# Designs tried in a protein design chat: VHH binders against Integrator complex subunit 15 (IntS15). Part 20

Target 1, 373 residues: Integrator complex subunit 15 (IntS15), of Drosophila melanogaster (Fruit fly) (q9vpf9)
Amino acid sequence: MSMSIDSNKLLLRKGDMKLDNYPTCAVEALTRLETLIASRNKQNMVMQIISEFIFLERTPKDGDVRKSQALPISQMNLFQEFQLIIALIEYFSRPGRDATRNAIFLSLFGSHLTPQRSKLLSRLISTAVSGSVAPLLSSAGTWMQQVGCKTPLSLEVAQNIVSDFISYSRKTPEQLKQLPMVGPHFAANFMVAVADLYLNEQRSPTLNPPPDALLDTITEWMMENPTLCQASQQPLVLPAGAIAMPFTTPLAGLLRWVVLAPLVSNRSAYSNLHLSLLRALQQLVSSGESTALPSQDLMQIVKSLQSYCARLAESKTDPQADAAYQKCMERFAQAVQIALSSNCITNQIQLLCLLESLPPHKLMKIVIEAHKK

## First folded at step 4 (VHH)

Design c60 (framework vhh_nb_b201)
Fold by ESMFold2-Fast, scan of step 4:
Structure c60 (fold): chain B 373 residues (1-373), chain A 123 residues (1-123)
Amino acid sequence: as target 1 above (373 residues)
Amino acid sequence: QVQLQESGGGLVQAGGSLRLSCAASGFTFSSYAMGWYRQAPGKEREFVATISSGGSTYYADSVKGRFTISRDNAKNTVYLQMNSLKPEDTAVYYCAKSTVTYWGSEYTYFDYWGQGTQVTVSS
């Protein structure tokens, strides 16, 4: 048990907490949350303790409201923000604890963040990456699953990692090289989020490629750690009130990257990433384990290729003579063949019909025919 | 087909020791983190210990210093050595396989749990 019997007595003394001893009041609040987080009828008390004693927030009143300001106002100065980050690093740095701390992390940073909490979360995670704080990164990875890996919250976390470690690098940063070993769940969920930001027609019609250092980092991660493409789930030992989130994997998003990359980039890293994804699929087969792929993600790749072929038709270019399209289809056919053979794709008949609507490609035609009735 | 089979449970006096074993089959054992969870009557399952594919270990605060997790990749077996047992350690102990390799924390989700083995510690 992570909770002390003596901690229950502290609930009666919540009113004795004073804000004049920061960050001590935040540390004391975190300890009290360990007892409160397990009680469904204490949700309001949990949120009030977090707001008042950890983030030093207060609810705006009519006299304090300026124009459209509706969110709680933080009273923290820059030094107190620094003190809080250090306190949170220390609190979440201890391994061998139960999933209660995952529930506390979710309560701190939840599904609705003030701008200050969002900025503190970004700084906290970047500090944990730099310091290889494995237990905190595990909690952060679970948080990404609970809020959704492709939601604005998770995408902002991914963008901040790119900004802090990738944007000024010419090669894979050392701080990120060990991340799959230190925080595999966080690394996998980071890849789900970041894959959605690039080479995605729904985000940008120009299919913006990822920064070179990001592509190299993810490629190295996948070459060394193919099991990062396995489905991740929330721990069953989370206390009452925690939400079991659906499985997500980076496989579909990274497959979109390698299939669509020839349309906008000629970087050799995409070939290595493609090979690593094929090896990941083969390894799942050889282990007797299979991962379900969302058919919608594969159908989105088909739609992006259809859009590209429509543009080729406007230019009077034959898709079968277009080198970029041929390379896209070659990679796509190889991945689809392994996934179908591994029973990883749901609703395969619908996918096969959509693939037949694309301009013919020799390997893809063989794959389609091999999996027809 | 993934299978996990626990053994080694039983009745022991407070201060005593037990060694639990979990025999695994149907997957590449050396590639996955393995863990132990326990469930006392009327309570939810709680984390006890985990060992990564690389041998890194993590323990719940309540068992740290008393329990030791280890693995034998040649035998596809994970072990839990339980020393200085207390009445509050009474529970059904479950073996679990992680969903990913290189996992080093109890916060990672486990799949393919075993049938469990009963440990009873008398006062």
Scores: ipSAE 0.000, ipTM 0.125, lowest interface PAE 19.4, mean pLDDT 77

Design c61 (framework vhh_4orz_3)
Fold by ESMFold2-Fast, scan of step 4:
Structure c61 (fold): chain B 373 residues (1-373), chain A 120 residues (1-120)
Amino acid sequence: as target 1 above (373 residues)
Amino acid sequence: EVQLVESGGGLVQAGGSLRLFCAASGFTFSSYAMAWLRQAPGKRREWVALISSGGSTDYADSVKDRFTISRDNAKNTVSLQMNSLKPEDTAIYFCARETIYYGSFSYDYWGQGTQVTVSS
């Protein structure tokens, strides 16, 4: 069974991969994938078609690279990369089933990306944001959920959006104002990724502090679209064959970011973001939707504050450090009060014990006592 | 205002030693913890060593017992003595000023980096 008629057909079609025929061969490949992706037993053929006809990759031969390294090598020039982006924008804009579109997107840009495909993905998503390409952004949002919103791949996508639209802007970019309406799942997962990018990724010489324009953009999104932060914010259609994966909510990620923000910044943009998050949380609790702030995420905030306090004990305290801690605890106590009022927090007793382990804060003491039986 | 300038990088054979220096200016050096981080091609930046304002030191597991960080507050310098170098130590080494960023070690000022290449 190793001799396949389909393999011979693919080899014969290599003549069509001339410069004049690109991106036509990529478009034809995408159309063929619509049929093949529905057949769960043909995943290897799907991957071969993607590699050969869409990304123009070749397997290294003896003498090119050591045989121990079987990494695909991209043959695309810069013009072909732009042609592919246009072809993908056009393809994902066509009428079709969301499940098929999402499955194809996941197959193109799965969790094991080459650097070349990663670069193309970032450029594709930025182009889709600029052009308000809703179906592509929906598929990108689903992809972020499936690969994990806090993985290096999702963080790179988030960083590129910040770089392309926000980093050098004095005001909220026009291109981003409609993003929650055009691609709500992408906007939600972008917020999860960007919060993690600035909280947990070590600062590099090239990673600037979050711009006020980023914080203002997210604040506007939350004020206009508070439902973006719900735990139920999931893609309408999951990719065929994909397993439903847990993800952090935008509310949980953003709240952790804003609660800990006084440790690095006194900027009013964080206070405005915090208030928008409290408003969204209050609306969710009032609506009976209490899954937006899992107890595990609240416990992670406690651990971050414990690490900060341990670090201060090691060194002489900056006078501003106590004020920073007090501001963190004020924001945290406000969020905990609303969350606990939902009566839906798992492991509430453990959470209260962890909160009591932190250095005393007046409002937090009141909140803890109000929720002890 | 704040400047960090690294020196001392180069090419060495496996098992060899190098000493990196970082000259700091534009801030009260003695009040800040200082760190060394490294980044190999195609890999994430990783923390290597830290020295607190009080002189306490900490090291990544991969370099413990091989690397020694030290500081001279009179000269505004932090140094990294690297012994028993391995090919896996090949990276650009960065000097950084530590700050507490969201409850974790983070860095607000960085040097340009100095290349260390360890041959097998």
Scores: ipSAE 0.000, ipTM 0.267, lowest interface PAE 13.2, mean pLDDT 78

Design c62 (framework vhh_7sr4_2)
Fold by ESMFold2-Fast, scan of step 4:
Structure c62 (fold): chain B 373 residues (1-373), chain A 121 residues (1-121)
Amino acid sequence: as target 1 above (373 residues)
Amino acid sequence: EVKLVESGGGLVQPGGSLRLSCAASGFTFSNYAMGWYRQTPGKQRDLVADITSGGSTKYGDSVKGRFTISRDNTKNTVYLQMNSLKPEDTAVYYCAKEVTYFGDHYTFDYWGQGTQVTVSS
């Protein structure tokens, strides 16, 4: 157990933890953060106390019957939430070390968020996208990778960006067009998250299908910003002792999504996205980029198709006659052909054997035969 | 096929040290994160330490400062140096290869057979 720290030693008074004093108590807590972290004394307890003042929360203790009661954060009105968001934007926009900013962001918005704090995070990130707040978006990108880009937390952030900027717009907002330049790491991780969100849309029957505007936006991003894949491959600036989660490149995540998309949709926007991904892959292969689409990611697509074919067989449907499966295999064969033409694919023999295990497809058979020997 | 072979386990007194090794074959070792997990009878497997392909390390709270994970990509081997061993470290230690994301969560594709570590006087 961590030893207790008195909030009064941090010049933070519990009597100030009231909505009537908000956002003053949050601003005071944020002002004290850098000084207290620099002292290096009991940092976990310091961050716990400071986060309680920022979010007007109380840390529950074992046997504390107040755990189920509404906390002040759950009673914030929209104006109070807006004031907190402004304070956080101002704080994270200050000049400083990326490692410190990221450590603080990860401490305030970890993997075990309350529903109220999660909603604030989503609104904070949307506001940062709208205002092009590059330092905050950089920290948000790092946060998405640390909690996992395909976890419920990251998927919720992605869904809220789609809702706020795309779902009700007749044209793509300029803020989204500029996002790859303002926050490339966030844009890259957003694409990984959104691809997984909509690839698995049947997990959430309340989730609407992806808007064409979303697919068009990502298509434009991939065509105009070849550095997005490189941004997602940069080492994260993390606190000492933290481990970088395995990452999926935007190209790999998006390719899996468009290859499997025919299983749920026949929309032309997916075909346009697919073509942009093939162009990006060809360009990266031609430049000698060996890590853009690893064999492991291709093997994951095979496993997904195997699962689909197994379910299809249980329903007494012939995979070779299934139009959706045929379209998936056509798109996949095109990507595999480009990837194998790089001569940089590891475990090529294993990949080819795995591809041969799928129900036959004319183009895929040609691709496999061309790359034997 | 992927094969992981652990070695280096044994009986040691409290405060002693052991070095575990995991020899890997059947995959491109340098491209995957590797980890050490442990299991005591009747309990779930717990993360001891992980190392990414790039060399970044993570440790379970109970072993931080005492254990060190490392890898040798030329030998396809991952190591766990265990210092200041405690009776609570008694467990079967498993080597694990980075998992494939199958569309719902990360899963553990391959485990070694395990090596017993017993810390007692």
Scores: ipSAE 0.000, ipTM 0.094, lowest interface PAE 21.3, mean pLDDT 75

Design c63 (framework vhh_3k1k_2)
Fold by ESMFold2-Fast, scan of step 4:
Structure c63 (fold): chain B 373 residues (1-373), chain A 123 residues (1-123)
Amino acid sequence: as target 1 above (373 residues)
Amino acid sequence: QVQLVESGGALVQPGGSLRLSCAASGFTFSSYAMRWYRQAPGKEREWVAGISGSGDSTSYEDSVKGRFTISRDDARNTVYLQMNSLKPEDTAVYYCAREYTLSWGTDEYFDYWGQGTQVTVSS
């Protein structure tokens, strides 16, 4: 085992990483990592090879606590960064085992990235979207689930996609329209990330409101690909001993966003998104797919509405006369009705009790009464 | 590199007790809240119990409150679920999960699952 590690180091000498040789050493490192990544006891060597031969990073010496907190310094110039992106696109486009590709992607871009690797990852993913590079988008989708779709890392990726393809375009690029077909897991996890990004925009005072083009794009995705809502719940091809399953499904995340949207916006694009989500939910329920909308996420929507109603009470505003609250409850009641009709929601009694704790709403009252045992 | 490995699932009679263990590796265990979930065949996954990273706070689903106890041993990187007074409706595959606290927010959410361990309560 030490023999194969020593042989790999001998082949990938730092002196070979010249401008006229880079990215050859990075490509060779990736190929050699395919054999090493399968061995769990060699992970430290894998990380060292990645840092030294792929990203050209200097790392602090082990045992110095102050220095170990310092970020690695990349020696790459802008041309080498471009060459690495091309090399990675080419590498992940090669035929091979999904588990191996995903393990290497996670090793390159795992949690708590350096700022340099984070920027490289964003550019890599944007390039893969632009080029419809399905295998890389598959690995990126798996990466988003493994690190968490609502983490700062995933939100940064999502924000960069919105910036690169939506914010300044008059028409949605064809590559984005086809994304659910090219990279369904990435598209699904992207939707979870943007829903969280914009739902929590009040915690980010510099974040601009979502463009209508973004809402329209997601609406079209949902109308054409209703099963996309459950993509993040499908089995992932992960390294041995690792399973990543997100707490929030795309349907749950998007529904939470659209139900609460009237509290900050009256745009018609949200109503169109809501209708597409109801159609997707009804189709999935009719097909026997009962887990697209977990009760935990529905309960979180209740808690958000309870907080809003507490603020209304402070200002002596009647929730039953508040137009924003009424619109939220109307959208929520429609989704809850479809979800409860599946008879597969867990903690249904607790959910109904929480719903009854909200200020009365005509449609929601009808839904609650219809589902009492 | 993050791994969660559940163990301790077994066939037990109603009224019996069982302790589940979840061995964690590949992350700073003491920095993360941990949760237990369960899933019966054909049903959605249900949250069961949670424990904060500090171990000072625990939470339970109403159906298991008073019967189940979650605890952690940071020296062993292990979270436990002690299950007492087991009922047939507790039959499920039990999953260990890591929760993540956003560095720019206070919201905790789930990002990793283990492979699960089968618990069957049957006479």
Scores: ipSAE 0.000, ipTM 0.130, lowest interface PAE 18.3, mean pLDDT 76

Design c64 (framework vhh_nb_b201)
Fold by ESMFold2-Fast, scan of step 4:
Structure c64 (fold): chain B 373 residues (1-373), chain A 121 residues (1-121)
Amino acid sequence: as target 1 above (373 residues)
Amino acid sequence: QVQLQESGGGLVQAGGSLRLSCAASGFTFSDYAMGWYRQAPGKEREFVATITSGGSTYYADSVKGRFTISRDNAKNTVYLQMNSLKPEDTAVYYCAAHLETGYFYPEYDYWGQGTQVTVSS
């Protein structure tokens, strides 16, 4: 009588995990996942271990052989949630391989994310920002890229950071000022998410306008860390069946936000952010950077302005007389001038044609004419 | 200026009791969750108990049924009643104040200087 050592070891790992000493079972589960996560044949086991021993989820079953397809029910009380946050902070602070840490983070919060796990993720990331937990923030940044920086998941994370550090915390500006140095990838992806969050004004009637302190913090980030705004994403291997999401750089996302901001708000904090972005862009193009502001992102701004002008036409408003449109075009022309002067824009002819389709603006006309042959 | 001052520590025989007090000043006490943490020699600081601004209490599994946390907002004081003490409860006990934001930020909250508790067998 014998079985293979490997099979017996896996069965013993499962049978030995007990729920009696939470969060010890969660810590043991995380350690065991380090071995399992790399195996293509163990992904279902990884998800079961996470559900049962980390999040204390149970699948509803009413004695029926046919499962009801109901969402897993979390049995965690508020104290166990607190214990798990501490355990995860400790776990992700350990030395180890980035690939393993990132894979575990994605398994915890990527697929099959319940409202309970989403709430815990928000608390975990806010705690990591407060505690400057660099490895966890790095994994969170990678997670935002993997799920998409402009998806509801990433927007919820961005909104929670704003709420926790701007709206409710007396230490808010100081804690956030450190973020680009502690977690540059997370800071970059946070900027992409927050720009999209506030530009899509009609997605939530309960969303408050962005606080000036948020805009001031991002302005300071850009002035002190201009290379942060062009942070490149690593090539992403998507899970089976995943749909590829559009990507943008922090510079492109923030520029879209400040250029289109006059359609929503005329606050001076946006002008300060815009100037910091122009300065960062100028420094990057002077250094020979060709990927600072892709032409595709500029064309997306044009399409947004075209949509706005179409809505003005429906309301019988002349875009030439619209103060908001004129301010948008002024900011856009300034950025386009710097980007085109780099002579690194692909599809420049298509971009120039699209820019010419917009209602005329004095500075933009000069910029277009300067770059025609 | 925020200050937390612990008192009530000391030497006690196993099975005995101690009551720790933490007097707070320099902030609106009623807006803060108050907690107790401990650090044994050669070990990391660990959670013991917390009481929210609304009065809800939470305990580490190792102290449930033995320790009771309470607060007096009129006196700006939080208490930890420690019963059925064990030698493994020997540690420096720290008072902490957490702004009620739905999260706990131990590294950025206000902390006391600690009070020594020693339990003999």
Scores: ipSAE 0.000, ipTM 0.112, lowest interface PAE 21.3, mean pLDDT 76

Design c7 (from a13 with V96A S100L Q108D H109Y; framework vhh_4orz_3)
Fold by ESMFold2-Fast, scan of step 4:
Structure c7 (fold): chain B 373 residues (1-373), chain A 120 residues (1-120)
Amino acid sequence: as target 1 above (373 residues)
Amino acid sequence: EVQLVESGGGLVQAGGSLRLFCAASGFTFSSYTMAWLRQAPGKRREWVALISSGGYTDYADSVKDRFTISRDNAKNTVSLQMNSLKPEDTAIYFCAKDSLGYYLEHFDYWGQGTQVTVSS
């Protein structure tokens, strides 16, 4: 029973864990984690089993590390990394409880990853997308939400998907067309991450602009699956003791991206995405769903436009003569009209005040006046 | 100090071609996204084309399949090849550098421009 379970870890440690036994020791460790992971008192044991028998990590010797949190170093070669990816695909494809799969995924790839685990996670998720491995993508989606969809960890996952499937494609790859059906929560959280990735003010000069195929893919997803913008709002199946991280909705992230897009691009794909978002927002308003587009996200868009207008003022350019500003305001006014019509916007007075601080735009003026008390 | 100098503009007949050049100095050219914008007489400024440090390109719908943007990092130059020119392409063309390597806000530097005139 419990003594037999505790004894299993000691038996694994008594043996010489040779490379010739890999990935058998990883498969055995995953099975044992199912019985240990429900216990908060065994979390340190779970982490040690993962480090030692799954990732073949060792604590650096010689006493060079002065901190208790020494960086473990993986001893896996490229072939063993491949073997582990296959073992994990097989493990997560097994029938079982979502809570158990999610608990194991979160334990394997927690918020503070080593470079070796991060690289393997990216390869694992790309393999799961390619193979339509629904249970693994579900766990990956939960992991993205738990660590935060706009954190460096989630942005790296999003960037790797763009790189592997989108960057050199002229059309939406077949694997990605099916992603909203195979892994809706992963698709939803990927959209949050990618929107932030391409709107991040601190972006590296080496980061390329979004490919046409990416915009087309997301537009197709939203047009065919309008409810996808709500997928990340559903309750998470988290392990006992896990803390849910705050998240933004796909609708809020994508709207911020598409409204500000005219500042850098006149591509028609953004207009198509914008229309799909307006349709999704209208459906949410009609169904009484009030949380998908918080006032704080609308206020952040205002602040970005204020920054742009300040730049125009320095060059003595009239915002009403600036095509980019006019297109941003047109898209924004349409979304604001639908959002305010819901009567569920918090801090509406503050939002209206901020909107009035922007240089005049004909449609936005009509929207503001319609919602003043 | 950041400096962008455009050249290559001129008068051309409809259906003709022109190649514009931008010589950049005062910053690490290879690390920044470069763009071309244009402004027709009495009209608003319009974005035309962009090229990232990694060579990714993007174009306004009005010029797709007719214009090609390219860069030479060894010479600190960006160029715009303009084919199948139309009278509506008549404008002053500006070379621009993005702000701090991100696209959220407008380009913060551009040159004095080069005039392109396309006759009917």
Scores: ipSAE 0.000, ipTM 0.120, lowest interface PAE 19.8, mean pLDDT 76

Design c8 (from a13 with V96A S100V Y102F H106Y Q108D H109Y; framework vhh_4orz_3)
Fold by ESMFold2-Fast, scan of step 4:
Structure c8 (fold): chain B 373 residues (1-373), chain A 120 residues (1-120)
Amino acid sequence: as target 1 above (373 residues)
Amino acid sequence: EVQLVESGGGLVQAGGSLRLFCAASGFTFSSYTMAWLRQAPGKRREWVALISSGGYTDYADSVKDRFTISRDNAKNTVSLQMNSLKPEDTAIYFCAKDSVGFYLEYFDYWGQGTQVTVSS
């Protein structure tokens, strides 16, 4: 008659949990998910437990203000949101298997989030960064890879980290400066996301330019942790049955960003970031690493520059466009020279042909001619 | 038993001022970062201001130069002076303490908050 933890685990029934005992019911639900997540045919039960006992969601009913939407309605008050964040921090701080932790994190914050869960995710991750909660940051990093580092979900997380730690902070927290050591996979995926956020939105009237403090922080990360720019800083354990999303390197993402930056900004912070990326690339090449800057990523930078040149040809020419383009090509030529000198680039002939298709630049021409065979 | 009790809210005309108070009990007040958060009708919670145990203050860009946070460790109170109020400042204001040792936006709160309404 008395329910124990073992009895509830054996029964694996959501009806054993009580909503009025929040956040205890959320903690009990997380523990039960450890057993259920291993069974793929229990995915509907997993999602129901998460919705009902962790996020306190209900289905829309007749007469509800949001009935026209198919999304669950959150019943959480502000205090329960704080209680859930504490419970999740405590849960993910416990010793356990990375695969199980990652599977649970992905189930909580999958690829289709309600506005409520999205906001809670952002606050949870910011809390984990400030508290240096390494296991949670590891799961968050895996989640970003699983949903895609350049998706709206990952960009929202990146934007909120910038807002929480940089835009509204008078001083960059030491916890953020230590992020590459505490959560290297999260730091790497954050850099991919933030580079894409500012690269693709850099001309948007509604997007504020990146703060110098952000560029300086990433520069310091790269100078102190050059291995962070690799695709694989350390083994990443994915949950059983998870689909591996394509992972781009932080080096490739950041390089594309700094190469195109002269088109919108002359700030020295970009030049400092560029130098740190060249030094990181040089160090990795010297150590025999061939995965830091793949030929496909270099070809994508060429295509980005081609798209920019085509856009300029369609519109009235910016009076400083030529000078900006020359600076872009100078930065790109420097990176290409280091990459090609490693003799680790595949499809070198195709890359050189693509580089030749760009409008002429003195240093790039020298680099191309030096590597023609 | 941690307890935070907010007061000082009310109805005020645009350009007016209000001072909010938070009475804290059940913990070593002087050792914790205190914050004010707000939630407007139909909108998400947002952080407004914080003050560390050492007296360091920080503010959201929307309230910089208009709001001032202060604390009195002898009385276990944190206050928010709100000047040049705008209709956009209309919200329920919550007092919070740092529950996890983080000095950023995440905090515990125990009160129902205090309603601030700014008419245009």
Scores: ipSAE 0.000, ipTM 0.103, lowest interface PAE 21.5, mean pLDDT 76

